# Designs tried in a protein design chat: VHH binders against tRNA dimethylallyltransferase (miaA). Part 9

Target 1, 307 residues: tRNA dimethylallyltransferase (miaA), of Elusimicrobium minutum (b2kdr9)
Amino acid sequence: MTIIIAGPTAGGKTDLALNLAKLIGGEVVSVDSRQVYKYLTVGTAKPEGEYKNGVYNVDGVNYHLVDFLDLDKTYNTGSFTADASNTAYNINKKGKTAIFAGGTGMYMQSYFGGMDVLPKADQALRAQLADIADKEGKQSLHKMLSEADPESAALIPSGNLHRVMRALEIFKLTGKKASELRTNGFADISQNNFMVYIEWDKEELNKRIEIRTQGMFGGMLKETQDMLAKGYTRNSPGLRSLGYAEVIDFIEGKKTKPEALERIVILTRQYAKRQRTWFARYKNMYKADGSALNAEQILAEYAAWKK

## First folded at step 18 (VHH)

Design l5 (from i4 with A97V)
Fold by ESMFold2, fold request of step 19:
Structure l5 (fold): chain B 307 residues (1-307), chain A 121 residues (1-121)
Amino acid sequence: as target 1 above (307 residues)
Amino acid sequence: QVQLVETGGGLVQPGGSLRLSCTASGFTFSKYWMHWVRQAPGKGLEWLSGINRGGDSTFYADSVKGRFTISRDNAKNTLYLQMNSLQPDDTAVYFCVKVRQYSGWDLFDYWGQGTQVTVSS
């Protein structure tokens, strides 16, 4: 009772998901690490909607896990997995199909793969942990592990800095204990789930990203000014969403508008590239042409896949 | 099939005015945000202006704010760009662009062929 729609930012995922939901009487679950935040509508390209009976509604379709989290809250794979599990259960309990749509591949892997994907090493975090070990001793770091992941701490000697740091890193990056994520390999979630990947010619997508960013800037500026006036800062987790730090640099006079725009375009293109690389790991996806998206064709492919 | 046809371009003197039109067919025009984008000779694409479905919210690039006015007539399936105080650096091909139904800022998915505007003495 699930359909997964994946693709790059600015690639049409939202439109396809909503049109599919209307065809099958389904509901959409957003898989986006930044659309969860309230107030940030233009810069995250949220679909136009409003809350009805406690659920964000877009043109008659319930759209979940969007626009609910305060800017000062952190959101990670653990948060997503818990929220997605509850949401999908409630959708399916109503006899409806859950359509997961987004570009945050780590969130999809965590939920559909059941926590069997380990995160990439984070060199900044490792440097921070190494500094703690150098200043306070290996036993201090092992104590931190004991508080975060007691099972791992029981198995990893305090003198084995490498293993202690890795287990702490996994916990900090995923919100899950390393002992819970132990697997021997990467589970290809496309093998057991119907996944659609929206493909774009790289140069066409890059051009669309640039024009989109130019048009979005004014709205991002207004949103950012409003949030700063409310007391949020550049350190607020939600304002670390793609592009907002650059808008703050512009507000503070650290960048001109052209400089901020150029940087946002670069970062967005880099994000789209990381999404392409991530989703290339899934070998059994239905690949849809982004320039010719067709929800009825996707529905037909889903029906055939279920057979 | 979606079609967007721009008209109203041409040669105009500096300080002059032009009104561009974009006639839409093949989709329900009133359900979509619309935008104007231009491309000057040898340069990249530049976003100029956007308008929401109902026409009650409009957005402008700094380079044209105060000189250009975007509008739409949903009964005639037509998007407009009134361009005043034109200068030589406004010389470009002007495109109208349809965006996806549920967000004005996500996918810029269909573009017209464009109309040439030349500002020269």
Scores: ipSAE 0.555, ipTM 0.835, lowest interface PAE 2.0, mean pLDDT 88
Fold by OpenDDE, fold request of step 19:
Structure l5 (fold): chain B 307 residues (1-307), chain A 121 residues (1-121)
Amino acid sequence: as target 1 above (307 residues)
Amino acid sequence: QVQLVETGGGLVQPGGSLRLSCTASGFTFSKYWMHWVRQAPGKGLEWLSGINRGGDSTFYADSVKGRFTISRDNAKNTLYLQMNSLQPDDTAVYFCVKVRQYSGWDLFDYWGQGTQVTVSS
């Protein structure tokens, strides 16, 4: 038994997943490309928990694929798919329900839909691309993407350096456009899986993102300072997570706090929008109202779906 | 159902102090981060302070740091905001806010009705 919970950042998917897990004796598999990193808790909105017997535990629920990766390590769709497979296998062996919860669409698609094997991250190439971005600006890198893969460039804002770099990386390593890999053979995973999407009114979510960001900043700042003190850098994959670059800019005096906050809000909203757009491709999702989430209702819908 | 009820607001002179309380019900209070947010007339929402589940970690906006103190009593399901050295620009409706999940920085989901704080000479 598998349940998929998808939704935008700050959408409440983790809470729903935990509640479901508690009701049915499930375990949660995080589908979040950033929550995998250690130490980064605030910026990634990682649920509070602790490792118990080798497994991250959140209020009595095993929560997998979070808080395990060093900031200098890369994690990609392939890595996730492999780990998720093992995790799901183990969960099922225990007779438990695997609840996949997260907002990383590509990860979700890869695991459930068999996305084309994406190349592993190439650190050397990433370093090169990062250097280009540093020397010539993010726009330069985006231009490179536009030349290589116009469709990806159209979808990926220049400010999302990580995505731009990844798309370029894919192209440079495989000769294939990331956009082509995304579109070719897209399987609607919601056809064969019970998939819940937590839906929010756009404006309401945007407002909530703003206030959330204000609160997060202090915590992010502390996290960032601590990580920098430990020797991590702006280029550490973990610190490329949304918002941390802006915090670093603030630390370095390149941005004021208000500027950093504003930028983080914009980026977060854009990310939420991209998530919405991505998941809109799945036509058979149960759309749950984010303002009125109920685990029991979701279970009822699941029961109906199985019939 | 989740309920948050703010009290303690009122009129105070500049330099004065107020202590806000938020009584929570309808959920396990001790499992959730709590926050204070305010909205001044004609202005947007402003995050002020947050506190973790156990109360051992607190966070403050720069605007209130050193003046405001957030605390909680989980046994009483109550959140507090001690406000000292109040200034006219602190005039606002103050809201107690519950986070959606067991993450301190996730969605600010539930809001109280708010309590009016007016700082005026």
Scores: ipSAE 0.309, ipTM 0.698, lowest interface PAE 1.9, mean pLDDT 90
Fold by ESMFold2, fold request of step 19:
Structure l5 (fold): chain B 307 residues (1-307), chain A 121 residues (1-121)
Amino acid sequence: as target 1 above (307 residues)
Amino acid sequence: QVQLVETGGGLVQPGGSLRLSCTASGFTFSKYWMHWVRQAPGKGLEWLSGINRGGDSTFYADSVKGRFTISRDNAKNTLYLQMNSLQPDDTAVYFCVKVRQYSGWDLFDYWGQGTQVTVSS
């Protein structure tokens, strides 16, 4: 059981996701290429939260795939699909709904577009594989994967036990490699998943982006100064997030503050436009009015969709 | 049913002071970041100041730093903006803004009707 909430930057998808999670006892999985990074909170509009028992928690809701990655690490669609698979599995084990919320359409497409051909989980087989890992170590299980599905083994590190086990499970259940069962074509993920898209009037959103950027700049500056002082640079993957290069240009005297702000606003509006274009390809989304979001209405639509 | 009602605007001479108030209803005020934004005649919107849920972190635009002070009284559901050393280019409609519950910088959700501040003589 999964719900997908998509929308443009500054569009309210985090708030909708958290309110929905509270209504149904679910947990949120962030689909955002920038909120994964530690330390960068203001400029990524990361939801306010704190770690509880190793999981980022926002007002009582576990919020996954935020605030965990060092700025010196790269994060891409492969990383996301691995982390999302493991996270959704763990949420499902608890009997809870995973609510995927974000604006990074390529991450959503990569994860959900690859799921359509995979077999259902098999608990008995998972127990067998877990027993092998307990007795012979994770490296032994990864070696088994290397022999069964070398392409998956090259992608999946031995420390990611859940992904190793899943790939082996697929092979044992189907006789086929997980790599052979994934589709490479564009699939309309809204055909088989309940997906909400938050709509905004273009001019209204552009206006909101402008004032949001004005307000964020001071916090982005502080964050950036702190990270540079710790030895990170403009070449650190996390500091290549939208807006931070422009803040660094300001710090180095290459841009005035008005020039940096103008560039950040332009880039953010362009990003929001690319998000709208990407999600327009999905034909079966429930389109929610961004100015009137209501989690109880979304729940009712989900219940109807399930029938 | 969210309501934000700004008061305290009016005419003031250059160098003068005003204190704006924004009374909130229809939501749990203490769980939300609040902001002030203004719009001068014929100009775009300008963000001025923000304050976190508890009131212990405040943020200011360069144009108002040292002259304006944002504060809140969560017991009275009221946001304030103390404006000192007012100049003619501070003439604008001033808006109280509520953001979404979980991030102080994401969606600037609900806006009051605004109150006019005019600095002239």
Scores: ipSAE 0.457, ipTM 0.794, lowest interface PAE 2.7, mean pLDDT 87
Fold by OpenDDE, fold request of step 19:
Structure l5 (fold): chain B 307 residues (1-307), chain A 121 residues (1-121)
Amino acid sequence: as target 1 above (307 residues)
Amino acid sequence: QVQLVETGGGLVQPGGSLRLSCTASGFTFSKYWMHWVRQAPGKGLEWLSGINRGGDSTFYADSVKGRFTISRDNAKNTLYLQMNSLQPDDTAVYFCVKVRQYSGWDLFDYWGQGTQVTVSS
């Protein structure tokens, strides 16, 4: 048995997953590209836990694929898919239910939808592309993308450097357009899997994100300072996680605290929006009200779905 | 059902002190981070302070740091906010807030009804 819990950042996925795990004897597999990093707890909203016998444990539940990666290491969809496969296998072997919980849509799709093995991130290539962006501007990269893959360029704003770079990377490494890979049929993973989406009112979520960010800043600051003291830099993959760049800017005096907070809020809201848009493509999800999550209700819905 | 009830608000003179209490029910209090948030008239919501599950870690906004102290008694399912050196700009409705997950920095899930604090000469 496999259950998928998806939703926006700060939407309560972790709590629901843990409650479900406790009810059915499950373990949680985190589907979050940022929670994999060690020490970055506040900024990634990682659940509090500890390693016990080599496994991260949250309130008595094994919680996989969190807090294991060094900040200078990269993690990608391919890495996740491989690790998730192994993890799920082990969970099932124990006779336990694997609960996949997270908001990283690409990871979810890759594991459940069999994304054509997208090429692994090439760090050297990314560095080259980043250098071009730095020297010639972000628009130059977007232009490159428009020449290589006009459809992707039309969908990806020039300001989204990461997506532009990824699309270019795919093209350069495989000779295939990212857009072509998308059109070859988005597999709706919700057709064959019980998938729960935690739904929030957009405005309510946005308001709550603002308050949350105010509270998080102090913790993020401390985490960032500690990591910098350990020798990590703003270029460390882990510290490229949402919000940490702004914190570093604050530390360096490049931004005031209010400016940093405002930017983090904007980025978080944008990310939540992207998540919503991504998961909206799955047409057979059970939509759970974020304001009234209930693990027993989810189980009841699962039972109904299985019939 | 989750319930948070704030008490201890009232009218106080500048420089005075108040102690707010929040009594929690309907959930395992000791498993969740708790926070205080306020809303002044005509202003947006402002985060003030947070406390971890065990009470050994506390966090404060710059605006209240050194003046306010957050604490909790898990045996009594109660959250506290000691407010010292109160100023007129501290006038607001103060809310006790429960976090959704066991971590301290998830979405602010449940809010009490709030307690009015008025600082005036």
Scores: ipSAE 0.340, ipTM 0.721, lowest interface PAE 1.7, mean pLDDT 90

Design l5 (from i4 with A97V)
Fold by OpenDDE, fold request of step 19:
Structure l5 (fold): chain B 307 residues (1-307), chain A 121 residues (1-121)
Amino acid sequence: as target 1 above (307 residues)
Amino acid sequence: QVQLVETGGGLVQPGGSLRLSCTASGFTFSKYWMHWVRQAPGKGLEWLSGINRGGDSTFYADSVKGRFTISRDNAKNTLYLQMNSLQPDDTAVYFCVKVRQYSGWDLFDYWGQGTQVTVSS
């Protein structure tokens, strides 16, 4: 038995997953490309927990694929798929239910939809692209993407350097457009899996993101400072997570705190929107009202779905 | 049902002090981070302070750091905000807020009705 819980950032997926896990004796597999990193807790909204016997545990529930990766390490769809497979296998072997919870659509699709193995990250290439961005600006990279893959460029804001770089990387390594790879063989994973999507009113979510960001900033600042002190840089994959670049800009005096906050809010909202758009492609999801989530209800819906 | 009830607001002179309380029910209080947020007239929401589940970690906005102190009593399901050296610009409705999940940095999902704080000479 497998249950998928998807939703936008700051949507409350984790809580539902945990509650569900407690009810059915499940374990949670995090589907979040950023929560994998160690030490970055505030900015990634990682659930509080502790490692027990080699497994991250959140309030008595094993929570997998979080807080294990060094900030200088890269983690990609392939990595996730492999790890998720192993994790799910182990969970099932124990007779427990694997609950996949997260907002990283590509990861979700890769694991459940059997996406073609995307090329592994090329550090040298990424460094080159990063240098271009540094020297010529983010817009320069976006332009490159526009030339190589206009469709991806249209979907990826120039300010999302990570996505721009990834799309370019895919193109440069494979000769294939990231946009083509996304469309080719898209399988609606919600057809064969019980998939819950936590839905929020857009405006409400956006407002809440703002206040959330205000609260998080101090913690993010501390995290960032600590990581920088340890020798990590803005180019460390972990610190490329949403919001940390802005915090670094603040630290470096490139942005004021208000400017950084505003930017983080914008980026977060944009990310939420992208998530919504991504998951909207799945046509058989159970839409759960984010304001009224109930694990028992989810179970009931699962039962109905299984029939 | 989650309920948050703020009390302790009122009128105070500049330089004065107030202590706000928030009584929580409908959930395991000790499992969740809690926060204080305010909204001044004509202004947007402003995060003020947060406290972790156990109360051993506290966080403050720059605007209130050194003046406000957040605390909690898990046995009483109560969140507190000690406000000292109040200024007119602290005039606002103050809200107790619970996050959705156990972490303190997820969605600020549950809000109390708020309590009015007015600082005026």
Scores: ipSAE 0.402, ipTM 0.752, lowest interface PAE 1.5, mean pLDDT 90
Fold by ESMFold2, fold request of step 19:
Structure l5 (fold): chain B 307 residues (1-307), chain A 121 residues (1-121)
Amino acid sequence: as target 1 above (307 residues)
Amino acid sequence: QVQLVETGGGLVQPGGSLRLSCTASGFTFSKYWMHWVRQAPGKGLEWLSGINRGGDSTFYADSVKGRFTISRDNAKNTLYLQMNSLQPDDTAVYFCVKVRQYSGWDLFDYWGQGTQVTVSS
């Protein structure tokens, strides 16, 4: 009783998921590492909704795992897997279909595949950890590792900065200790789950991202200014969401508005490309034309797949 | 089926005003965010303004803020752009754009054919 809708940023996943949910009486579970955060609505393209009876509701559809997390909290594959499991159970207990919709492939793989994916190196996070080592010493980083992953700390010398930083990076990005990760091959989740992938012509999507980013900037700026005024910083986990660091650079005078916009467009296009590459690993997806999305056709394909 | 038809363009002297209209059909206009985008000769697309479904939240690019006003009349299925203090670099084709129903910033879905605005002499 599960449908998975995947696709690139700005590709229409939300609209398709909600239309499908209305057709079948289902509920949506967001698979998006950015939309979990409160306050960040324009820059994350969060669907317009309001809480009803403790659940975020978008035009009559319960929309889960959006708009609930404080900007100071981390959210990662471990958090997602726990939340998704509970959410899917509650939806299915009501006899309804859970529609997982999003573009965060690591979250989908972690939940549906039952196996941890080692994260790629995160250069911004590595720079932060390196700065701590420069200012506070390598033993300060090792102490941080001891708090996060004591077994790894026991095995990794405090002077081995690379291994200390990698173990911290893994914990920060996944919520799991490096000592606990399962690194055997990953399952193709499209073999056992009905998955839709929204396809776009690359050039067309890139143009849409550019115009969208121009329009979003003002709202992102307002949101960011409000959060900074509340005491959040560029180091707050929620403000590390795509685009917000560049808006902070603009606010601080380190970038002009055109420079910040250009960088956000580049990063968003790169993210859309990484999403395409990630989802190419799944061999049994129904590929939907992004320019002509049709929820009734998706429902027909789902009915056929259930045989 | 979805149609967006822009009108109100034309030739105007510097400092002048124009009001653009975009008449919508083939969808429930009041359920969608709407935007204005322009393209000057030899330049890329430039986002100008956006308005939410109820018309009570509006957004503007810095290049037009204070000079242009976006509005909508949901009873007439019409989007407007009031353009004041026009300058030669406002010369462009102006497009009306519809976004998908549930988010004002996700998929920029349908575009009108555009209306030419020329600010000269």
Scores: ipSAE 0.360, ipTM 0.746, lowest interface PAE 3.6, mean pLDDT 87

